VH-VL binders against p56860. Designs and how they scored, part 22

Target 1, 255 residues: p56860
Amino acid sequence: MMTAEVRTPEQGGGPLTTEPRAPRSAPGHADASAPAFGPETDPRDIIRWALAAHPDLLMPSAFNLNGVVLLDLAAQAGYRGEVVFVDTGYHFPETLATRDRLESRYPELTFVTLNAGASPDDGQTPPDLYASDPDACCAARKVDPLQRYLKEQGPSALLNARSRDQASTRADIPFVEEGGARRRVNPLAHWTREQLEAYAAEHDLPVNPLYFDGFLSIGCWPCTRAVKPGEDARAGRWAGKGKTECGLWQGENKL
Below, E stands for the ipSAE of ESMFold2; O stands for the ipSAE of OpenDDE; V2 stands for 0.75 times the mean of E and O plus 0.25 times the DockQ between their complexes.

## First folded at step 4 (VH-VL)

Design c37 (framework fv_barzolvolimab)
Fold by ESMFold2-Fast, scan of step 4:
Structure c37 (fold): chain C 255 residues (1-255), chain A 118 residues (1-118), chain B 107 residues (1-107)
Amino acid sequence: as target 1 above (255 residues)
Amino acid sequence: QVQLVQSGAEVKKPGASVKLSCKASGYTFTYYYINWVRQAPGKGLEWIARINPSGGSTYYNEKFKGRATLTADKSTSTAYMQLSSLRSEDTAVYFCARDRWYFGMDVWGQGTTVTVSS
Amino acid sequence: DIVMTQSPSSLSASVGDRVTITCKASQGISNYVAWYQQKPGKAPKALIYAASSLQSGVPDRFTGSGSGTDFTLTISSLQPEDFADYFCQQYNSYPYTFGGGTKVEIK
């Protein structure tokens, strides 16, 4: 028999903790409309504009293909703000490994991991919520922790990695979204998956290996499957639930 | 080490009920679901039900609904399965196994033999 | 319910042989397949999850492959400790279901 030893959470879903952050200073951004960006605009030009307009810019990331590409482009454009990741407790080990590789590759950036809970089965959130009510699961483990952090930090804008070809629900996203508590900037709105893949390969970026196994959109493991040929890239997320968005971009949960 | 230790063999008469235990050690009990799977002599594996120890939520194979009842005690890291209205065809080895959906049933108990005879 | 059809039901092999076991699902189940080894009088031992991912501590002579409906477990060079029963299992849909098993016997 083993003697008593220090217990650690099981791998693949253990808690990740970050120290509390002080609230951010009020932003000094200009009150000006975005330039007329088009299909030929370099994403770095959009990022440079966003930094000039919003020096307090934050970048939430789930470290999917789009997120990894955006991170590299942002670093090139002079971004030195926070990269904010929510540990839902349901991430694939490959996603957490990708985060660790990115932290090592970009030491000039500040990576913040928000702990959504000590475990997926902590007794506070129903353990089958991801299967029976994915919207409530997303809110409790992803949306709510991120929104609390954003309210505390108070950035005037977010830098997001969404692109129009990811899903039909994203087909019309603009480069700059107004309304709500803050601006949302989508520098990759016009980039295709082929452009993202080519960029990542050319720059030897750490990409989640599950993308090579038919997972065109990677979220938490309970709600992600490989897509069939011809399916929308996000068809593998929320399989059987008739949705392609977790809730970050819907109703009162818009960021 | 991570292990699941099950209760000892049971001999029951038709119509009786039996309650089996599965004690977890070496990991955080509430991080994993506990499955119950049986194997009749010389036959394959048959899935009965699953429980999440943290919230007590359960899912049952329709074949066993109304006869199987799963519970878990977080304070003792022990899962239980009660099977009622026993029949001779319930004679089997009953296993508990932890899972975390995507990662399969990675740790199994040693099994409890249940014999139902008149 | 999803039916898992496993073949062959038994095979005889010698140490050093390559052994292949197949499992066919009655419906598409993506990669949600696990493989287990069971020795007489013992509990099953997990070998593979997510069709192709090796469980911790399992020798790399065990490989899993496949997606959708057709899955394979291969033992590249059979060792004395590998004589056992092998089972596939789907966990895409409730109820979880197992294949009928394959007995790997010494010649």
Scores: ipSAE 0.000, ipTM 0.396, lowest interface PAE 18.7, mean pLDDT 77

Design c38 (framework fv_barzolvolimab)
Fold by ESMFold2-Fast, scan of step 4:
Order: C-alpha cells, then sequence, then structure tokens
Structure c38 (fold): chain C 255 residues (1-255), chain A 118 residues (1-118), chain B 107 residues (1-107)
C-alpha cells in the first residue's frame, strides 16, 4: 500500500523516450499453427503451446483478477518472461500494493514497470486530462508507453488475460488472435469470473482488495468506480465517459 | 550511447563497509534492472543481486543477503551497492550490468576494484 | 541453486578453427541462457541471449544452440580478436548463475 503514497514525480520518471535497442532477432523458435483448443482445455496447456511456439513471449498485466490468475498459471507452465506493467501515475494504492506482493511471490519472473511520464501523484489534484479527454489520457499514459515498449522489444506474441465473460465486446475472443503487429494468446478466454475467483481463493493469490469493495473491473482511480447491483462488470470503468474498452484492444492501438 | 560508469577503486580493512556506484546514461534508467556481479582475481563471475530502479525491489543471492544492500536514485540515474563486514575473500572486481530478462545482461559497467587487506 | 558446468575449462586453437564450448545446467532451464566474452582487464561483453539469439553488433561466426540442460557456443572460424574467456549464464531462476568459464588460447 505504501508504493503510491511514496511515489512522486521525481520517482515516476520522465516520458518514454526512444532508446537504441538490439534488432529484433528471434531465436531458432518454432512458429506453430494453433491446435484446436476448446471449452475443456486447461489454460496451462495453451500457455505451454504458446511458449513452445514463441519463446520470446511477453505478458502485459494491470494486475486485475484475470491478470493475477494468468500470472500464476503462466509461472506453473514455465513462463519466465517479463511481466510488463504501465505505471500511469493514476493507479490506486491497492493496485501498486498488489504489484509488490506479486513481485515477492514470483521471484522467478522479471517485473518491468514502464513509466508514462511525470506522475500526477504528488499530493496535488491530478491534471485534468483524464476528465476532459479520457481517451487521450489512456493513450498517453497506458497505450503509448506499452506500444512503444513492445515495438522496441519485438516479441512475436503476447499473453493476455482477457476472458469472454468480461464484457460484450470480448464475448467472441479466440484463444489465439492473428493479425496486427504480433500474435495474441488468450489462455483464459473460456474462463468465467466465478472460475477465476475460485482459483484465486484456492491458491491464496494476492488479489487487489478493491474487488471485495465492489470494484469488479479496476483501472486508474480517476476513471474507476464500484459496480452497482445489476451493472456489467466493466460498467465502473470510465463511468459517464461512454467508454467500455481501453485503446489497447481497439483499432490502430490494438495489441 | 548507452553506458554504465562505475566509481573508482577502493581499499578497505577487514570489517569495514564499501559503497559502490553505477551511473547510467543513454537510456531510460527505470526500464532495466541493474545487476551486481563480482569476479575474484583469476576466478569466474558470481552474481550478487539485482534491483528494479522503478520500484526499488531487490533480489539477493542468499550468500550475500544481510551484507549487500542495493539502492537506486532515479533523479541521478545511479545504482548503488553497499557491502558490509568485508573479508579478504571479498577482494574482487565488482561489475554492474543492466538487463531486461529475455535479452540477458547486454550492457556492463567497466568494473570497480575492491581490495580488502589488513 | 542451478549449477552451470562449462567444458572445457581451457582450449588451444588456431585462427580459422571451429571452436565449440558446452554448458550443462543441473536442471531444466528452457532457453534462458546467455553467453559472454571477457578479455583481460575488461568487463564481459554480451554475445548470445535466449540460448541462440545474437546480440547487436556481434559477428555471425558466433552461434548459440541448445535447450533444457545442454547448451553450446560455437565460433565457426576463429579470429585473432576471439582469444578470450567465455562464460555461460542461466537466467531461468534466482540466483542467476554462471558457468566456470572457458579460456580460448592461441595454439
Amino acid sequence: as target 1 above (255 residues)
Amino acid sequence: QVQLVQSGAEVKKPGASVKLSCKASGYTFTYYYINWVRQAPGKGLEWIARINPSGGSTYYNEKFKGRATLTADKSTSTAYMQLSSLRSEDTAVYFCARDRWYHGMDVWGQGTTVTVSS
Amino acid sequence: DIVMTQSPSSLSASVGDRVTITCKASQGISNYVAWYQQKPGKAPKALIYAASSLQSGVPDRFTGSGSGTDFTLTISSLQPEDFADYFCQQYNSYPYTFGGGTKVEIK
């Protein structure tokens, strides 16, 4: 919990800048066609296939319920790649505390925090970009930093924690998505919220405590509220803004 | 140009502490871990610890836990390692090196020689 | 800890020779092996990451291969600047561990 309280603009870092990086040079990996995955497929089998096909696999995570469950399953399946988190400067203290707990629990994994620029969390009211233009705020502080990092690192595929029951826009996501800059693998596509909750409880996973306070979908604090009875799980994201998906999964900003 | 520049040579007595620095330039300091690795005269490489400059989280080799302390200053893009309770066996060249896991330790500092003698 | 065993500890070779260095892990480490070159008085230089991927600026005569527990670094046609020490390193799990090193000496 202390991580957001001690974070200052001096600690948040500057805007992402272009850094000369090694050329994208894939190892001698196998790029295999996806098997026919189905409703009974263990997510660990999907992850093992993804690792064999894409040894350079990378996992972006916001450390929501899905992300925490995927991280545990991925570690069990042999994932030792980077877990990439974007520090937008607007995270709840509970989200940053959950990140710290996960870093301690999975010492075999490398956790990378990307800084989106100067943190607004310095004891003052944040800049009004999130209120006046939430799409621009999401792009500048989450989508752009992550896309720049992925372009520079050049992974051939990503592990994503999306599931079909999270929102109507996700109802038909496949286990393996082609197209765009790289392949996307959704090992949890077929899991329900109830299965995710049961798994997290059974394995004593560090879950963001805001889930117990009615936050069924957690993002940055200026754009997230607790869900009311009868609302969609993502109804609390960008409340009143007419937005249901982050730009990461839409149009030109699609991962 | 991506560089890690380390502090100068140190001579210490047994029981003393030493604090070494590693200044990064040419890249975003918080995007990479900084590792500390030592090499005794004529010997191989030994991994000591790693720090994530973004959050300050550290991972230590159990052999050095309790004696080595890693810190990082984001405002100056500088990583530090303090090694306490020095023994003659700590005489070595100490290197810092950045990594992003998958790509290994791709950039190394020039090394700092630490000599421990009575 | 994962133990990385390098073989040989030293070898003598002539310019133009093919040089092979092996590294064995005490347990499975997938492809999370890097190779480094070190010249006297200098810091290590990264050559290979992820068992087989070449670092930027490294000549293509250097090749890495292997997975699981058995890994190999090959120099297809040794050049004068290649006489150095070579080290493998696993980064599958903490603590990171290095092989004992291989000295490549002029014959």
Scores: ipSAE 0.008, ipTM 0.447, lowest interface PAE 12.8, mean pLDDT 78

Design c39 (framework fv_barzolvolimab)
Fold by ESMFold2-Fast, scan of step 4:
Structure c39 (fold): chain C 255 residues (1-255), chain A 118 residues (1-118), chain B 107 residues (1-107)
Amino acid sequence: as target 1 above (255 residues)
Amino acid sequence: QVQLVQSGAEVKKPGASVKLSCKASGYTFTYYYINWVRQAPGKGLEWIARINPSGGSTYYNEKFKGRATLTADKSTSTAYMQLSSLRSEDTAVYFCARDRWYYAFDIWGQGTTVTVSS
Amino acid sequence: DIVMTQSPSSLSASVGDRVTITCKASQGISNYVAWYQQKPGKAPKALIYAASSLQSGVPDRFTGSGSGTDFTLTISSLQPEDFADYFCQQYNSYPYTFGGGTKVEIK
């Protein structure tokens, strides 16, 4: 039904950590309210809180600028969970190359690629469904595979790279979202594009090369264009189709 | 200098297989798809397949599925196409070309002539 | 498959002429059209991508236009080195398909 490509952590030669403690079962901790995070909060502190409250935390990523910055901050904060990417068959080669560079740079993390090697013709969806029904295409190739994986794995929370600076629809996202199937944590909610770019440059992070060609939000190639000066960062997504979100963050499909 | 350099001409009998190479230089090999396109003598261009060297994922034109096989070796920055069960109709010049989708096929190899005759 | 119908199949022109080649797609392909030049015995050379964007190193006498189903390549003032075959290509949907070609020959 679904194929996945998994790259597990390599064994390091550094000092050994202490044996992991037995899992602590504390219902109150799993459902604890988030502290009051603010404009001065270091994203690493938000991530550390999330790990303590949700040891089963997972990180979906499309490896955009926000995603690569979050990955580096999460690794520094002690995140060792899965980084989950969906291969829709429509990614730019630059996106897949960025994934490969990240896998090499963070050998301590487990990278999971759902539907690895996907092609535009999967035998189940029409190859041009993205043109006639982009919502159905996004659901079949991205949302449904990710939702199925999350249902099987059952994480109590997700670590997301969303920031308020990305789009008008994201302007008011909180650091911690409640409701739905699981909690969602947005450690970068308060970071600007300038802060993300400065961080990536300072730490020599592998950023998708398309970002520097004006692709401020990178999705599948049929639905992505470079933005013009002054446009919303997600204005290039689903150009001409009247939408800015694929449904990943909408209603019943909200992750 | 960005370039794709292809292997030399091949002469094959009907029913044989041929394996062509396309060596990339002057750019990051994994940042671009490699496409294979053929052109029969005096005819137009026909797209065969593409490969993503980063992950190895491929997409084939239905006409060539089962006969064409694309691979790529990241350590040598070389893409390969094997075409099996050759027929006289496969006589053509075979080109490799890179693309990053939006920018189309911006760099092409010089072509490899494949002649299938008895 | 998307069929790309290119016209004319051939034309004769003189140096300095304005040359226009058209390409029609059997269905809407947005702006995902490229144009290539091919000289005898050589590989195709990229001229235009995304219907209207000039490839690096290509002279500005080459202009692409169009969207949807109807696309045009124009050479504003034909030069001796421009006598060649020209092909359009759609890269909106697999399989990628090419027009039948236009031969531009000297009068």
Scores: ipSAE 0.000, ipTM 0.408, lowest interface PAE 17.1, mean pLDDT 79

Design c4 (framework fv_barzolvolimab; at its last look DockQ between E and O 0.08; V2 from the best seeds 0.00; counts 0 for: pae O 9.9 > 2, placed apart)
Fold by ESMFold2, look of step 5:
Structure c4 (fold): chain C 255 residues (1-255), chain A 118 residues (1-118), chain B 107 residues (1-107)
Amino acid sequence: as target 1 above (255 residues)
Amino acid sequence: QVQLVQSGAEVKKPGASVKLSCKASGYTFTYYYINWVRQAPGKGLEWIARINPWGGSTYYNEKFKGRATLTADKSTSTAYMQLSSLRSEDTAVYFCARDRWYYGMDVWGQGTTVTVSS
Amino acid sequence: DIVMTQSPSSLSASVGDRVTITCKASQGISNYVAWYQQKPGKAPKALIYAASSLQSGVPDRFTGSGSGTDFTLTISSLQPEDFADYFCQQYNSYPYTFGGGTKVEIK
């Protein structure tokens, strides 16, 4: 990185720079080069930094609004890696159609679909598991397939679309999470739903059509409802079942 | 009730322009694309273009690019199509239709007849 | 442009008959096919989206099927109100394109 100050032609020999000076979060190592990002930082600059630091970066996505916006920003920033989607057998047809439109729009990306099973009725999990034990259902059909893939691929970081505005459980998400098996990068951490919608509208992004029926966070059809006016985006997920997050993000060591 | 109501019939000379309107009611206007499709007498359906009123983005069939212009007015829930440099082969019924891409064009306007006499 | 080849161009049938209309796409379009009914002097009416899903209020005697390139609309027992023109349409890729139409007439 060039951090020396650039000189102007009319000034003396003082140090001058031609590139932005990167603030450091830890002294003396290339591995410690995560900058101090702020709420005004362009997500594409965060993504460019992540790509430089982590050439093996992977992007898991369920193609919600945040994920679709991140995907577009990442493509603009030079991401050419994988977009990893877990087909749980319980996705809405609208979600699968959104995946198809995104694949067509971004031929420069590699869309990887992980199959947890053939269908809800495939005999691989009890037919009522999503109702009786949603944590076990998510573990079997979403979390375990993704974790097996990530163990096989061994990425040093994930690019993910979480933002603080999505739910109270996410209110303190940093731009870069250290620890666990890998670094987690959240370029949209400080974006509001209003900013996400404005971006998606400006760029005519293929947003899941259920979003416009009030499905602000879309998971499996048995565990997803439209949110009521004034509710958090994730209020429709596992409503009445005492679950607020999939196991992917609970505890640093899960992913 | 979801409805698209289109403007009245037009008679034009070759070389003129026409501006057609499509007023939406019964749903959130910005949540659906508005497509324009035409049908010449005794002919099939031909897609012209669409607009996303959410952000104003447009996409045109190359056959009409440079002659068709789509706009949308969020405050009146009205989409417009202007077609310029009219020719006799532009004589058709022009329909607007909404879609949310996955569900196809689920609601159509009644159509506007445009007659171009050379 | 994706060409939608629809057949037959016309047919004659009696009330109660089973009617089958086909569309073939010039390339794979997944299941992004819609079917429309059009009566003389009227706008098209949506019947089917996503190859096989019924639009709201459409009777279940209408059945759509197919994926990839080959698609079918079937009317299982033709009713007097079903004598009309029928069009398939792909919405996989811009520009959206329609089949040439099928006129279903009373025998």
Scores: ipSAE 0.722, ipTM 0.891, lowest interface PAE 1.3, mean pLDDT 86
Fold by ESMFold2-Fast, scan of step 4:
Formats: C-alpha cells, sequence, structure tokens
Structure c4 (fold): chain C 255 residues (1-255), chain A 118 residues (1-118), chain B 107 residues (1-107)
C-alpha cells in the first residue's frame, strides 16, 4: 500500500502536552531501565521491549540462519520497521533468492536493499579489491552504504541477530549493547545453533540453501567458505586473511 | 551416489488408499525437501505436495488437500505419500523428487505406477 | 495458480539443429524456472534451474534464458540422445506448476 505521509521517529523526544505542566525532570530512557534478561527469556519479549523503548528500531540483515529466525520472531512480536540489506555486488545468487523468498513471506515488513542491482564493476570500487584489500572492499561496499543509510534514518537502536555460540568473539555479547552511535539489541544472544535450527525447521523458514553445504555464515562469495567440523560458525568468513568481522563491529564504525 | 528408490507398482480399486515410499541414500535426508509429482498415461506432470524432513512441514496442492498425506521417517531416510479415496483419474506414475528450492528438483525417483480400476 | 504455457507442443528436428522451446508464465516469477528432460518410461532429468543455471553433468549445448514471464530453453546442436520430452516448471510460488511439455522428435 501507498503511505500518505512518511515520518522518521524522533530519538528520545517527548510530545508537547496541551495542558499546563511544570517542567519534568529528565526522565530515564525506557531502554536505560531494560529488564534483567536471562537464559530463559523468550526473544519475542526482548523484541517487544526494544520496540517500546525504540519505536524507530531498524533491523539490518544478511539473511543468514540467525537473521531469518530473528525476522520471523520480530514479525510475531509486532515489528513493522525496515529490514535493511546491502547489495555489495558479490553476494551468492542463493543469498539474493533467500531475500526474495523472505520479502514474499513477510509482506507486512518493509525490505530495503541498499545499492540494489550492484555489480562487481561499479565504476568506483576496483573489481578485484576483495582480493588485495578485503577491509577496503568491505568498507566501500557494505559498511559505508549501511552507515550512510543509518545516519539518514537516525534509528536510536538496531535489532541484530548475533548469538553467543557463533564465534569466540561473540561469546559474551549482552542482550543490549551500549556505546557507539546507537544501541544494539541482540534478542538471540542466548540461543544455540541447535535452537535456531529447531525453530527454523519447525516453521519451515527459508534458510539460505548454502547453509546445508556447510556455509554456516554467508557473506560475499570471494570471502566465504564452508566451515570444517568443529569450527566456529564464522570461521569461513575471510578465511586465511586473519579477519573474522567486517568493520561494522569495530571502533568508530561500531553499529 | 545420490539416489531416490521408490516402492513397487500398486493396483487398487476405487475408494481404496495407497501408501507409496521413497527411500533416499547418498545424501543427508533432512537437508532436502521431498516433492511428489504424478504423470497420467500420455499426459504432463502435476505437482501434488512436498515435505521438509528437517521439521516435518508439508505443503499440499489444494487439489489434493485432504486426500494426500505426506510423512517422513528420518531414521530410515524414507518419505511416504498416502493417497486416499482413489478414483480412476488417479491412475498415474507417481514420482518423488528432492529439492532445496533454489536448485529445482535435481534428483528423481524411478516412479511408482498406481492403477485404479474396478 | 500460475499457468505455464509451453510451446511448441511438438517439433521435428535433425541432429545438429538448433532447437528452441519457450515457456510463458501467467504472472511474473522472476527467474524461478527449471527445465527437465524426460525419455520414454523414465523419470524426468533436471537440466536447468534458476532460468539459466546448468545442472551438474548436463552438456553445455543446453542453455536457459529469460526472466519475469518469458523463458527459453535452447539446444545449440541437437544430438541423438536429445530426442525426448522437455518440461518447464515454476517454483516461485505454491503450487508448483509445469508446462504442458514439448516433444522433440526425429525429422
Amino acid sequence: as target 1 above (255 residues)
Amino acid sequence: QVQLVQSGAEVKKPGASVKLSCKASGYTFTYYYINWVRQAPGKGLEWIARINPWGGSTYYNEKFKGRATLTADKSTSTAYMQLSSLRSEDTAVYFCARDRWYYGMDVWGQGTTVTVSS
Amino acid sequence: DIVMTQSPSSLSASVGDRVTITCKASQGISNYVAWYQQKPGKAPKALIYAASSLQSGVPDRFTGSGSGTDFTLTISSLQPEDFADYFCQQYNSYPYTFGGGTKVEIK
């Protein structure tokens, strides 16, 4: 459907009242009073809290198993915001097909693809940059477009699909992360691969077909391989390059 | 070698039920959907239903909903289709075929002939 | 349901000929089309998926093309083993549906 008016949610602003009132002391943000989430907390309860605290919540996704599970749980919890995907020009066709199936399955959500139809030869990024400088390639094709979009939209928080069992670097992620430009909410922080698989199986979610060939974490085709038995889920990302995370979770680029 | 091996030919009277099997080998059974497709003598292909052995989820062509029932046994890597209230129009060769949606139906069983006659 | 209209229903060709078979969907299905070959008394054999991707082990004389509603299977130089029935199939939405088939016969 067409919307008559488009609005960007305000961060931490209160409405003007029509009745005379004395100035109130600065209220604590709803997110500053986050409930104590634990190992038995339903992810949908975390998502509902996040929506109440951050009506401007956005969900970036690369449509890996975690992302697909989070998307389904978020839709159930009442999430109706944007699902943001960055087309780098180097995605597997299977990843783009997974996005297409998710768009069809969740018509109530708004899917935004940044740089839709991107190709390896975009006239700005060297075609082989992924081989010579994977950090620069990730920055130019994924991090920079996403950060520009987030600056334009101005969400006060992001809904992320990270879980503690994905990699040693993620073993201690909290449900709610502070710092950086905005809050990050990790409703699946406590879910295991087994729980994610059971949920996806029960609901017949459109999992990226490469998942079943050992691609437990799928990024761009030049920098992704199948994992070996006993490896962390993200061990296939940037294999042999001494890298396990794109710049999204580092320093000033932390999302 | 990836294979789907189907049960032998069946002859049934109108009103009966038939249960066909499709045994998978050479791959991880739960990683692929199993589709059931039929072909009447001299006619084209008609999709009946699919099952995801991973979670047991099924989807049925509306034409067969209520008459077809799909199940899968992970311990034996075998998918089943039961078709009830058989009519002469159900006379066909029934195929099982695996898919992982994006790649189409890449491996097919040899087919089971079902003849419905009085 | 999405109707897949396949043409021609039959054609006669000689070894070495270029054969073209078309398939039209009643609504947009992106590139979610597969092509299958079927010989008498046998199960279908997968040739093409995602409109243009060749299945493993299939000779490169088979080419798929198209997107949206109009799709084509081409055999660039027909071989004796290629005389068979050919079917297109959409897998964009349920129920999956097949074209009516094209019989490729010796001229």
Scores: ipSAE 0.703, ipTM 0.868, lowest interface PAE 1.4, mean pLDDT 84
Fold by OpenDDE, look of step 5:
Structure c4 (fold): chain C 255 residues (1-255), chain A 118 residues (1-118), chain B 107 residues (1-107)
Amino acid sequence: as target 1 above (255 residues)
Amino acid sequence: QVQLVQSGAEVKKPGASVKLSCKASGYTFTYYYINWVRQAPGKGLEWIARINPWGGSTYYNEKFKGRATLTADKSTSTAYMQLSSLRSEDTAVYFCARDRWYYGMDVWGQGTTVTVSS
Amino acid sequence: DIVMTQSPSSLSASVGDRVTITCKASQGISNYVAWYQQKPGKAPKALIYAASSLQSGVPDRFTGSGSGTDFTLTISSLQPEDFADYFCQQYNSYPYTFGGGTKVEIK
């Protein structure tokens, strides 16, 4: 009757040495030229480079297909920073739900919702400003909050989900954008919609369900409609208003 | 204050239809889903369906598919549920509830009693 | 459909007692679990969301725990107002499903 001594593995609960968060102060080597990336470059490698060059990197997101894919790739690449979302008060419930699902899926990331709890009737703007002046509405509810936050945080670079397939106006988007207030890194610059969809499906990513209803680019509900097959993905944004961008990437207020 | 106020009690015969209302206040009606849940006397909770008040998209429990119809009126901030081909087994208290997704169903209506009797 | 098996169906306890209710999901549902309290003739009241987060205004004697398939609601010290029915719910997937409920009665 050999008493098998069940060696209780001493779970050496080594103290989680909270490695002191390295002081944010080392000016990243801002002068390092971006490597020559190509269409076949793994986005994760681009992200790893960006993290090395810019440890204070932040990720703004609106949790579109590109954003969801980028978030997953960034997490895999070792990103542990903030995912910055602006609650305009006009988001679809599906968008907020997608955010919440992503926050649950990636606990290693810090989700920051600017202006959380915003609503059309919160007094920040006239509830119907989107109809009378879409530029003013976007400036007040989206651009200004994000700019203020970025100014306060002062990141040396942004990790963006922009790709060439998103719109004709983005056809020449590089992997790394210089100039402006900070560097912008676009790891998905050369990924097609098909590649993004395939990746999202393969990894069971929580894509906004509206995407599958023809909402290929999703913003605020008053200014977003589904597009028809063959239309530009952004054709449903500010339809009939002569506006194609929210203002984040253009002009003097460029991020 | 966020509130959901439901319509009054209903008594119906088998085979009839009933339409219940749920009026929302204290928040932007189109910002969150509305769920419908029922509870038979002395029984547990049963999810029926949800609606997105903005676009009108719906998901139904297969058990109620074809019998339950959800609608929403943005102008009055009111959600509706119609249940057709009523049976004695449909006798229950019916609740509407606001759905905040990750945060669950955080606000409930007071419930509407539906009695189906011959 | 995801089945939520709640236990016990009923229990008797005294004021001050520690009460534990469990809910087991038929498949992994991450942390998409809510707990509700229901008093006779009233609508359910939300207590817990995301398995372990306390709803606003809910006393801290209520705690939720668990992930994946096994979830627990604990009342650390039962108060007179806590005698009620309790339900777990999953909202990981449609259709949403509830546990069978637990009646907490006075001993």
Scores: ipSAE 0.006, ipTM 0.543, lowest interface PAE 9.9, mean pLDDT 89
ESMFold2 (binder alone), look of step 5: mean pLDDT 94; pTM 0.957

Design c40 (framework fv_barzolvolimab)
Fold by ESMFold2-Fast, scan of step 4:
Structure c40 (fold): chain C 255 residues (1-255), chain A 118 residues (1-118), chain B 107 residues (1-107)
Amino acid sequence: as target 1 above (255 residues)
Amino acid sequence: QVQLVQSGAEVKKPGASVKLSCKASGYTFTYYYINWVRQAPGKGLEWIARINPSGGSTYYNEKFKGRATLTADKSTSTAYMQLSSLRSEDTAVYFCARDRWYYGFDYWGQGTTVTVSS
Amino acid sequence: DIVMTQSPSSLSASVGDRVTITCKASQGISNYVAWYQQKPGKAPKALIYAASSLQSGVPDRFTGSGSGTDFTLTISSLQPEDFADYFCQQYNSYPYTFGGGTKVEIK
């Protein structure tokens, strides 16, 4: 069961907040083979297939350009599941504002914010951990909360907004990934940044305003910079740290 | 340096239409919305409509829907507003202003005076 | 439509005074409020966005605050160039709406 609450001015804000859905007793789904998807496949067809194969599908999102485009396409394809965001305490105000705009635009979807209201000083995580050990900071504030939620909910698959042109590490991602605890579906794997930008503009989607200042991949403010023309979109993440992924797509922490 | 330069003053008769321009320079035209706002003599500001120059998508204040039409020409970095079926109440200074929503209307054109009289 | 009620409609002040202008939204608008200054015969100039963020190039004597429905613009130590009209604006919901304005006049 889900509980959604509307914040009023009397309650300290206007955006809707949603309690986490009750945990499932065990993961369950009908097995289905992925069809042959190609360069002309409409992402909505991939999403419709994923919904039919995995009615318990969940969509984690950081509300970057890819995430915003995927959310609109998913809503059109009939997705009515949860959109899961982790509040790390280190997001740009522009990112939180983008989330608020998306919640208002897609009332048919359930938005779940894990650790809503998180602060850099939580008394538990060292406040400068992002500088001394960014992998440990990412694990504690983003990866671990999301993995715990996924274990409790037990979805058989995730809907992810990754595309092949975002970074060299993503160049070969398939439309459907196997392995680990669940399937990962990448409906936008074949879309270019230009196609994503054109789609967002045509449909007037709320894109994070930092995107237009060269923040092509937007994470937490301590670890994000604007990229230069010709750089990978994720080159601005973890600048100077030798890192392009927060562990969500690597080894045992892979979603 | 960011500039929005608007077309010159217009005098129109009731029932006519007017087309105003707003030429942008000093930034990437397709990265910002262009808004149109009017101000009647001695009165406050009233929002008319917004266009996304990148995709051409528009949003209109219901009061102006059917009378206002927004367009944008990417090749000249120019936004346009056409207002039809003019009435005396449309006498105002019309401003264009850019936004990227979170940062408000950070730059404004100088305004175009439209006078509707017989 | 969201109605923005701005007060006072006018005030008289002297150079060096602290001036406070308020703006009330008819429903919750989070922090999506901007403040503008307008001088006679000129276009509005942006001062504040997101209720409390200072626009580039604006003097730090201008301060915005508030969230939800109640917002304030404060000018500490009023300067000669600050005598102008001031408007709040909500950009939370379409149609975007402005307050009725506050005229700050020399005493």
Scores: ipSAE 0.399, ipTM 0.738, lowest interface PAE 3.7, mean pLDDT 84

